# Ledger of designs, part 46: VHH binders against p49116

Target 1, 238 residues: p49116
Amino acid sequence: EGPLLSDTHVTFKLTMPSPMPEYLNVHYICESASRLLFLSMHWARSIPAFQALGQDCNTSLVRACWNELFTLGLAQCAQVMSLSTILAAIVNHLQNSIQEDKLSGDRIKQVMEHIWKLQEFCNSMAKLDIDGYEYAYLKAIVLFSPDHPGLTSTSQIEKFQEKAQMELQDYVQKTYSEDTYRLARILVRLPALRLMSSNITEELFFTGLIGNVSIDSIIPYILKMETAEYNGQITGAS

## First folded at step 4 (VHH)

Design g2 (framework vhh_7n9e_1)
Fold by OpenDDE, second read of step 5:
Structure g2 (fold): chain B 238 residues (1-238), chain A 119 residues (1-119)
Amino acid sequence: as target 1 above (238 residues)
Amino acid sequence: DVQLVESGGGLVQAGGSLRLSCAASGFTFDDYGMYWGRQAPGKGREWVSGISWSSGSIAYASSVKGRFTISRDNAKNTLYLQMNNLKPEDTALYYCARHYTGKWPLDYWGQGTQVTVSS
């Protein structure tokens, strides 16, 4: 079999909503997050191995790892998104809610810790100067994780993950030959993704976008959406 | 103002059929994909089916695949859900929604129509 990923899978270009508002409001944040989510899911869909697993299995994979993929996407697109500014806006919004006694102290702490973890993760990735190929392979490794409960075809998923890991290893050895520990250094970042709550991520970035419908619930539809239609929606052309 | 109004719900016996309608107004209907969701008692909202603006893409939840059919009439600004071979587990409040793909404005949903399937 050919490689798991091709050069086409390296491209990960997020287009931000235009124009940017004077103040980053909840709507702008949600729209930006939605675009990233769709981009991430359609990226996964573009991988032949992903399609080979079948609709039920690949949907289950995305349901299991959408938060991790989304977070990697945030890290990768942090500059384009002005992620620091977005996170600051979210914190400000949260502070307002605190002042109005809308949230419990425990919930506030939980949400603030999540924001901190997210920011630290993205900062750590920036410090490592992760390139597009590395991000693609890291996303693939996260996507083809066989250790999620309820998955079918776990042997096949494991094979794809191994293939992703091997290709990443080959790439890093070739591209960063003088940095012997580059591979290990980037792989040890992945566990941090598992510490992040999908529920809190959903609340921070998607509240008001889809009401109380969960991201988990709509993933099958997103995966079935035509790319052309998605692009048209993003550009305002339909 | 964006409005979505569901209708067609009711009481039906297991194995029966219903056809839901969603009347859309206040926006350009054919610019948006639409979907059906449902909420059973004590459960969260569940995605049921989605359809693109041109009907070129259609998807179903695994639980309803083969039994439900989503369609739309852009000329009438109406979304439909044909539900066949209904089961008690299909009992829920069914609502339609305008799905968000990054195009402003944000998602909207209706008040829903109650579907009750008796055993």
Scores: ipSAE 0.015, ipTM 0.288, lowest interface PAE 7.9, mean pLDDT 87
Fold by ESMFold2-Fast, scan of step 4:
Structure g2 (fold): chain B 238 residues (1-238), chain A 119 residues (1-119)
Amino acid sequence: as target 1 above (238 residues)
Amino acid sequence: DVQLVESGGGLVQAGGSLRLSCAASGFTFDDYGMYWGRQAPGKGREWVSGISWSSGSIAYASSVKGRFTISRDNAKNTLYLQMNNLKPEDTALYYCARHYTGKWPLDYWGQGTQVTVSS
């Protein structure tokens, strides 16, 4: 009983590496993305309902949905990140790769389509003027997805997802009482997250980690980090 | 603690205007959509208008559409309701509100500001 999320879970504040370099580089993009990933993982692990499912289930859920959580985080933090500038730099680099024949045309098309989908998603969320409460609950709906293969406790996960959906509905219906279609406009955005490849997200935002470790391999580590280590990763303090 | 403090109510003749203000504290104002409600004597609470965090989405009750304008100033943690062409039936205690996860009317409501419209 009690709400699924508290006001502390609505607060989602990304601290960017500062200052932004004059010319964007792989290090800055990877550091920015890593901070968002760590913030997203810390957000998830702080939810009492999530902790109640147990570590094995927690790891499986986050491995299955990290790309959806990360993409929602990109949309929510787009202004703080200057995401449009980061994506423009990535596009410029990809166009140079076409000219130098370093990457296949088919792969570049896939990556460009992913960037387009990401831009469209972020633009749609901005146009809907999604707030921190709505983002928190959309992240909860995505996190508590009972339909991923290999999950245990699927009935409990489904109950938490339904609770997230009901609490989001209450918020939207009370805040925008006579805008009967706002909730539907918000929820129909979620299927697009499943169409975005986690492999392409890794290539675009975590290039410095590709070949060293995959996001999948670091998730269990991040979820088990002590609070001080999390704070160190997010704020740059030890 | 979440606190909402309304002001700007008063007595006005039909056809007149009033501007209500709501000072919010105890939470990150720009993380939440906000709304105005009202309660006439002997009646239940009625939703009046809602506004998203950056004012990109706004909705009005049919009874006030075209006459009232909701706005917010996130730097000042303040919500506003500009009321024009007031009618006697707009007489009510006006409340600023933020959703609290739970059930109506348990949302965070202020003490209210009284608006009385004479004919």
Scores: ipSAE 0.743, ipTM 0.896, lowest interface PAE 1.2, mean pLDDT 87

Design g20 (framework vhh_7n9e_1)
Fold by ESMFold2-Fast, scan of step 4:
Structure g20 (fold): chain B 238 residues (1-238), chain A 119 residues (1-119)
Amino acid sequence: as target 1 above (238 residues)
Amino acid sequence: DVQLVESGGGLVQAGGSLRLSCAASGFTFDDYGMYWGRQAPGKGREWVSGISWSSGYIAYASSVKGRFTISRDNAKNTLYLQMNNLKPEDTALYYCARHYTGSWPLDYWGQGTQVTVSS
């Protein structure tokens, strides 16, 4: 059977659009976020266990968890993305929208609470010094969640999630042998991902999507893309 | 293929110091936490110290705490162990290691570097 993930699945390298514009705009933010989303979906698609579940199950799983995968990716790639700068630009855009009376106070509150939760999550992961191996396995735990409504093959999904949990445990216990609490500190961070609204993530990061299409509707097409198309989206090449 | 190569061992008097190095190749070094283990003659391997990818989290075995310092240089793909106030009980082959899941051996271990501490 072998391990759930190989070294190639641990490697997660985001290539940012270059050059960074003098003033951040919705198009640059959307392109950066789209690259991370495509990288995340390409990562999931490359896992043999994921492929073994079949196309329909793959689509259902990614539709259910893309926001959690994306948020883990934001935390993992926060430095290369200059995420704090992007979030500051989003806040500035929201303040301009308030001044133009384009958004309600209730909506602004919801969006600002989401940004705060995102910042808190990223800070907690940074303080724990989560590495690429740990991120890969946290993403695998999230991906292989058997508890989403409408899933088939739930017993196989659960087995892959348990395998991910066991392999993460083995890594942490061997790397930090006499420090027995690190795994628990890592795992208690995961429930916060389910509190993040996918609709608010779309509004913050994907406002520039072509045709104003939802992430949910494009997931089946992204998962069916040829490798060359994935590479084109990640690098901005045609 | 994952390769770990240790160096810096030798013979030293009790109370002396040694600095071990481990050159890593065949994987993205900064994606992984690393650790040092040791094996004394006729004994099993024991964990010595572990370090996270950015050095933000470090742990030591109780027997070496306060005497040994683990560090890493990600630009050079190198792991270090600074050993101070060495004791005869520290005599062992010292191995650097990266976790390996899915088959035996369960960890990637280097060939080791011998540390001998005379009284």
Scores: ipSAE 0.744, ipTM 0.890, lowest interface PAE 1.1, mean pLDDT 87
Fold by OpenDDE, second read of step 5:
Structure g20 (fold): chain B 238 residues (1-238), chain A 119 residues (1-119)
Amino acid sequence: as target 1 above (238 residues)
Amino acid sequence: DVQLVESGGGLVQAGGSLRLSCAASGFTFDDYGMYWGRQAPGKGREWVSGISWSSGYIAYASSVKGRFTISRDNAKNTLYLQMNNLKPEDTALYYCARHYTGSWPLDYWGQGTQVTVSS
C-alpha cells in the first residue's frame, strides 16, 4: 500500500555515552555498542511492516540479522563513535590478553580478522558516501531477509524486502541520476555483512556488559524496551 | 545562570582522605553527565572522573582509579568526589564540569577547590 519507509525512518542518531573516559575502556565500548544495538532494534521496531509481522516473527528476524544491522549501524555512525579509535582500543586490549597468554593463536587470528573486516566494511561504506536514506533502505533490506532458517511468513518478508529494494532504487535514481551504477555499488556491499561472525561481534562489543548472556537471548527484551532507557536522558529521545 | 560551586578541598597528609562537593544550579542537573577535573601548578587540566546523568556509567582516570569515587545526588543537584589514599601528586585545583551527552568538550566548569596533599 504505502511506502515501506518514511522520512522518520531515515533519522538514525546515535548519542554516545557520557562521560568519555581518559582511555577507551571495555565499559565505554560496551555501552556505546549497546546504544547502537538498541537504536538499531528500535529503528526496526518503528517500521510498520515490521510490526505487521507479529512479535514472534519480529523477534526471529532480529535474531537472524542483528549482527548485520549492528554492522551497518557501525558504518553509519562511525564518525560519531570514533569507530577507528574504538577498534584500536579493542585491539590494544587483545594485545594485552595475548601477552598474558590468555588466548589461543587461532582465536587471536579469528578476532583480528573480524576486526579487519569490520573496519574495511565501514571504510568501504564511507568511500561510497552512503547517505541516510540509503542506509535506511539497506538496513530494511537486511532486516527483511527471507533466507534465514526458521522464519515464518517468508512470503511477506520477501515482499517487504522487494519493496525496500524498489524504494531504494527509486531514491538512487532520483537523487543520483548521473551515477548509473550507484545502486549496484551499494548493494554489492551487503554480502560482506554475512561473512561476519555474530559471536565474535558479541565478544568484542558486548561481553564486558552482558557477560555470558547472549545477544540472541536479550533481543526480545530490547524490542520491548522503552526508547528513553538507552538514551541516557530522563526526557527521552527519538 | 549556570553555576557550579566546588567545596571540600583543603590540606591533607599523604594517605588521607577528602570529599569534594559540587553544587550545581541554573540548569537541569539530571540532564547532564558530570566530570571532575584538576589542574596542578604548571600543568594543564587533567581529567579525573566522570559520571552519567543517572550514575549508570562511571569512569576514572588511571591515576585515580581505585582511590577516588565519583557519585551524584540528583535530588540535591550535587556531584561528589570521595578521594582516598591521597598522594602528593594529587595536589591540584579540583573543578567540576558538566557535559551534555553527544557534545564535546565540556561546556561549563566551576572555579575549583584547592586540594593540597603533603608528604
Scores: ipSAE 0.074, ipTM 0.567, lowest interface PAE 2.7, mean pLDDT 89

Design g21 (framework vhh_7n9e_1)
Fold by ESMFold2-Fast, scan of step 4:
Structure g21 (fold): chain B 238 residues (1-238), chain A 119 residues (1-119)
Amino acid sequence: as target 1 above (238 residues)
Amino acid sequence: DVQLVESGGGLVQAGGSLRLSCAASGFTFDDYGMYWGRQAPGKGREWVSGISWSSGDIAYASSVKGRFTISRDNAKNTLYLQMNNLKPEDTALYYCARHYTGSWPLDYWGQGTQVTVSS
């Protein structure tokens, strides 16, 4: 059989809302994050191995790993997003909320710890100079995780994860032949993704979401979108 | 101005049926995907169903799959939700929403329509 991912799966281009406002606001942050989430889900649905698992398994996998995919996307697109500026704006808002007694100190501490973990993760990926091929395969490794509760095709999912790991290894050894431990340094970053709360990610980047609607609730619809409708949402054009 | 007006709610016995409608105005209806959401007493909002602009893509929450059918009439700028085999746990205020390009896809503009299912 062919490779798990094709060249089209290595391309990951985020188109930001334009223009960037003079002062960052919740609406701009939410739209930017939504575009990244949509791009991440479109990336996943385009993989033939993912499609082969069937719609119910696809939905279960993405519901379980969307936060990991989103975080990898934040790291990969950090410069395009001006992520450091977005996080600074969120921190400033949280500091003002403490001063105005709008949020509890315990909650703010939890959110600040999450922001610190996110910054550390993105900085570590930047220092390792992770390339587009490596990001594509790291996303595949987290997508094809057989250990999430409720999965029925675990043996096939595990096979795809192992294929992703093997293809990443082959690429790294060929491309970075002089760096014997590069793959190990990359892979040890992945466990940190599971320590980041999806609820806090929703609060930070999807605060403009209406009511208490969760990302888990909308995932099935995003995965089912027609190609033209989906592309319209990513590009911002009719 | 975007306006969404929900109707068709009411009181129904468990096992019964209702058909909800959402009348859309202030935008080109056939350019957008549409959603139904609900908010039960004492609970947060829950996504129920979604339909693409062409009706080519349709999805349902697991709690309603097989019982509810979403549809649209682009000529009438109207979204529908056919609800069959209703359960007491379906009791909620039902909202329709428009999908936005690049934004989080839910945007509820209407007052909603109340659905009450008696045991």
Scores: ipSAE 0.000, ipTM 0.208, lowest interface PAE 14.2, mean pLDDT 81

Design g22 (framework vhh_7n9e_1)
Fold by OpenDDE, second read of step 5:
Structure g22 (fold): chain B 238 residues (1-238), chain A 119 residues (1-119)
Amino acid sequence: as target 1 above (238 residues)
Amino acid sequence: DVQLVESGGGLVQAGGSLRLSCAASGFTFDDYGMYWGRQAPGKGREWVSGISWSSGKIAYASSVKGRFTISRDNAKNTLYLQMNNLKPEDTALYYCARHYTGSWPLDYWGQGTQVTVSS
């Protein structure tokens, strides 16, 4: 069989909503996050191996790892998104909620810790100067994780993950031949993704989705959407 | 004003069928993807099915796949959900929502119609 990923899978271009508001509001944040989510999921479905698993299995995979994929996407697109500014805005909004006594002290702490984890992860990835190929393979490794409960075709998923890991290894050895520990250094970042709550991520970035429907439940539809549909439409509807 | 009005809900026995309708007004219906969602007592809102503006893309939640059919009539500005082989776990308030692809969050939803499936 051919390689798991091709050069076409390396491209990961996020287009931000325009115009950027003077003050980042919840709408802008949600729209930006939604575009990233769509891009991430459509990236996944562009992988032949992903399609080979069948609709039920690949949907289950995305349900299991969407938060990790999204977080990797945040890291990869941090500059384009002005992620620090977005996170600051989220914190500001949160503070307003705190002042209004809408959140418990424990919840505030939990959310703030999550934001910190997100920022630290993205900073760590930036510090490592992860390139587009490495991000693609890291996303593939995360996507084809066989250790999620309830998955079918786990043997095949594992094979795809191994293939992703091998191709990443080959790439790193070829591209960064003088950095012997490059591969290990980037792989050890992955566990941090699983420390992040999908629920909190959803609350921070996706408040107001279809009647407050969960990302988990809407994933099948997102995977069916045409890429051209969301890339070409940047205007809001009212 | 944007309006979505659901109808067709009711009490049905397990294994029975219902057809829900969602009448849309106040916007260009064929510019939007449409969705069915539901909310069971004590549970969060759950996406059930979605259909693109041209009906070219359709998807279902795994829990309803093979039993439910989503459709739309753009000429009538109406969304439909045919529900067959209903189960007690399908008991919920069913609501329709609109979505403009590429922009989020831009959904509107109706008040819902109650579906109750008895065992």
Scores: ipSAE 0.094, ipTM 0.577, lowest interface PAE 2.6, mean pLDDT 88
Fold by ESMFold2-Fast, scan of step 4:
Structure g22 (fold): chain B 238 residues (1-238), chain A 119 residues (1-119)
Amino acid sequence: as target 1 above (238 residues)
Amino acid sequence: DVQLVESGGGLVQAGGSLRLSCAASGFTFDDYGMYWGRQAPGKGREWVSGISWSSGKIAYASSVKGRFTISRDNAKNTLYLQMNNLKPEDTALYYCARHYTGSWPLDYWGQGTQVTVSS
């Protein structure tokens, strides 16, 4: 059979809400993040190999890796989102908050460390000049991770991950033949994604829209969403 | 359909210069790294140079490093190869290329443009 991903899967276009407000607010940040999350899940569900695993496996995989996919999406769409401006505003707000409780101080430290890790990740991806093809395949490698607890189709998932790795290697070796270490430089970025707390990501980017509903709970609904319904959500139809 | 059209080849004396162009169409040009390859008479394909989507990363074959400069104009969907201090051994058909995702491992290659360097 053909390649794991087609040219359609390389295209990853984030449509932002109305122009960035004069003063950043939680609603704008959460709306932007939700659009990126929806785009990421729509990307995953469009992959034939992913569809072939079946709905139960699809749900389990996305629940396990949504934070990794989301973080790769933040890096890829950092310019479109003005991510550095959003993160700077959040850092400023946290530093200006006065907390007397030691537990509150520890939480602020955890959130600041998460933001620093995110900034370093995005900066490293920018320095490598990662393109749409490379991002698509990095997303495929994290999506088809056979090592999450509770997965039942691990052999087939591993084969798809290996196929993603081989096709990324082919692309990098053909495009940059004399740069022997480019692939290694790219792949060593991936472990950092697993150090990112999904809990902190959820609090930082999704608090205004999720409320008491976890991202875990909405994943099955997004994966079952029809194209017209998905487009309605990302365009803000009524 | 993906199309790559090379131009700018010709006959030149050793020590001379040529600038090759590649017009790309049928795909989102700035989603992909691009590369130039060449094929001398009776020899296999040789990779010459590659460039990332924003020109932030560039690589050259050791045989052309310091003499050739790869560049791209994403607004015009065009890839370039500036060739200076040409040598007779640079004589080849020059192809621009993009990795082909529709049928791994086949790449998209243009028709090529002939470069002939006389001594």
Scores: ipSAE 0.656, ipTM 0.851, lowest interface PAE 1.6, mean pLDDT 86

Design g23 (framework vhh_7n9e_1)
Fold by ESMFold2-Fast, scan of step 4:
Structure g23 (fold): chain B 238 residues (1-238), chain A 119 residues (1-119)
Amino acid sequence: as target 1 above (238 residues)
Amino acid sequence: DVQLVESGGGLVQAGGSLRLSCAASGFTFDDYGMYWGRQAPGKGREWVSGISWNSGSIAYASSVKGRFTISRDNAKNTLYLQMNNLKPEDTALYYCARHYTGSWPLDYWGQGTQVTVSS
């Protein structure tokens, strides 16, 4: 048996919209986020183990975990995205909405708590200096989660998750051999991903999405995209 | 295909210095942590030093700490080991390595470069 992921699955390179505008706007943020989401779903689709589960299971898994994959992607691509600048722009927009009394105080509190959780997660990952191999396997662990409601292939999904965990453990123990607690420090970060609301992520990063279409609704279409269509979305080529 | 090519070994007297290099190809170098190992004649492989993808995390075996310095140049896909105050017990074949799971052997290792320290 070969490894769960190949070297091509470890490589995860986001191409940002160019040029970056002088003033951040909803369109630029939405386009950047959409590119990361598309990259994340194409990454998942390319995994042979994922393909082996079949289309219905694939759709159910990604619908259940897209927010976790997206958040890991935000942490991994934080520097190339200038994520801190994007979050500052979102906070500024929220402050203006408070001052203009356009949103309830309860809603603002929920959104600010979400931004705080996201910042804490990204800061924790940055402090741990998570590498590309580790990110790929953390994404695999959240992708192959057997405990989401409505899944039918839970035994096979659990085996793939266990394989991901074992391969991550082997890598960390060999590469960082005298850092005895590194794996534990990495894994304890993952539960926080499930506390972050996918609805709030959608509102923060996908507000420019036309027709009030939910991420859940577009997932099956993205997973069915041909490589040429996917590359067009990632690079902006037509 | 992953390839790792070590160089820089040689014969030095105790107290001397050597700088080892490892040229990596066949993968995206900055996606992986890397490490150096060594194998003395007729002995098993011993881990020497590891470095994270961005050089933010570095570790050393107690036997070399304070004498050896690991570094990397991601633009050149190259890993380095600066060895100072060498001792006869440092005599070994030195390997550059990247971990690979799910197959045998468990690591991608280069051919190695011989370091011999005379008294």
Scores: ipSAE 0.065, ipTM 0.563, lowest interface PAE 6.8, mean pLDDT 84

Design g24 (framework vhh_7n9e_1)
Fold by ESMFold2-Fast, scan of step 4:
Structure g24 (fold): chain B 238 residues (1-238), chain A 119 residues (1-119)
Amino acid sequence: as target 1 above (238 residues)
Amino acid sequence: DVQLVESGGGLVQAGGSLRLSCAASGFTFDDYGMYWGRQAPGKGREWVSGISWKSGSIAYASSVKGRFTISRDNAKNTLYLQMNNLKPEDTALYYCARHYTGSWPLDYWGQGTQVTVSS
């Protein structure tokens, strides 16, 4: 009946690990990325429409789209994260790996292309001056994607995606009434998210995970966390 | 509870200027684009201007472009509308607004501030 998202779902505030090290390392990057991932998962699970889909569908949906949600989160939180500094450190590490023959040239090329695509995406979003409301609805559009393999309740998922698209359209058309092309400029950014490899994202941002566990293995656990345990992860509180 | 409080309206002669302010509370101001609308007596609501959260995107109704300037101060949770070269046709109740997704009313707006342009 009501809107897909409430004002509480528009708020998306990342708390960074403190203090920031003198030199960026894998541990700091991984902790920062993990906090963003946990914030993104908590955001998704707090949506009533998402909960209405049921546990099995919820898990499958997030497993399919976590990389898209994470990338939107990187763009939204780019300033708070000092993302440009993190990416520069990763590039420097990759260039050193070429000199030491620790990685193949083809693999390094793939990873560099991924970083370039990520930078282009973040720059495009910044240039459009995408706000919190727009980010919340772009995240909802990618979250409620009915076209991933193995999904159940695809008709209901499609209905929620269409609701997200309609509510974003209403916002943009009301706020920028005479700028008839703003919505189109925003929406044409989304297909680029599907071109971003989740495996490369995992390698760049989550290499420091204890026990070398995959994001796919972690997602069911995150979605079942109690609120207090989740809050500890996103703030670093014990 | 979203609250928007407009001020700065008044009576001015054609060709004059006014600066409107809107104090926002009850939500995170810098998460949202904001806009100004107006309603003349006996007419429907007309969109005037909109501004994104960091002022990187701004749009104006064709009737006010070149005369009005929208701006915001996120540190003060305040939206502004600088109105220059006012015309009698600009006479209206001016309100600031933040979008509300849902049923009627479709947007949050304050009670407005009256602008009257003589002659």
Scores: ipSAE 0.709, ipTM 0.881, lowest interface PAE 1.4, mean pLDDT 87
Fold by OpenDDE, second read of step 5:
Structure g24 (fold): chain B 238 residues (1-238), chain A 119 residues (1-119)
Amino acid sequence: as target 1 above (238 residues)
Amino acid sequence: DVQLVESGGGLVQAGGSLRLSCAASGFTFDDYGMYWGRQAPGKGREWVSGISWKSGSIAYASSVKGRFTISRDNAKNTLYLQMNNLKPEDTALYYCARHYTGSWPLDYWGQGTQVTVSS
């Protein structure tokens, strides 16, 4: 079989909503996040191995890892998104809620810790100067994780993950031949993704955008949507 | 003003059928993807089915696949949900919603129509 990923899978271009408001509001944040989510899922869909798993299995995979994929996407698109500014805005909004006694102290702490984890993860990825190929393979490794409960075709998923890992290894050895430990250094970042709550991520980035429907439940629709339709929406074809 | 008004809900026995309608107004209906959601008592909102704005691509939640059919009539600005072989676990407030990721406004949804399936 051919490679798991091709050069076409390396491209990951996020288009931000325009115009950017003077003050980042919840709507801008949610729209930006939605575009990233759609881009991430459609990226996954573009992988032949993903399609080979069948609709039920690939949907289950995305349900299991959407938060991790989204977070990797945040890291990859941090500059384009002005992620630090977005996160600061989210914190400001949260502070307003705190002042209004809308949140419990425990919930505030939980949300703030999550934001900190997101920022730290993205900063760590930036420090490593992860390139587009590496991000693509990292996303593939996260996508084809066989250790999620309830998955079918786990052997095949595992094979795809191994293939992603091998191709990443080959790429890193070829591209960064003088950095012997680069592969290990970037792979050890992945566990941090699983420390992040999908529920909190959803609350921070998606509240009100999808009619308050869970990302988990809407994933089949996103995966079924044609890319051309998505692009049409991005360009404002309404 | 954007409006979505659901109808067609009611009480039905298990194995029965209902057809829900969603009348849309205040926006260009055929420019938006539409979906049905539901909310059961004590549970969060759940996506049920969606239909795209251009190609008519359709998807279903696994729990309703094979039993429910989503459709739209752009000429009538109406979204439909045919529900067959209804189960008690389908009991919920059903609402229609639009989504658009290109620009504001974001999603709108109706007040919902109650579907109750008795065992």
Scores: ipSAE 0.265, ipTM 0.676, lowest interface PAE 2.2, mean pLDDT 89

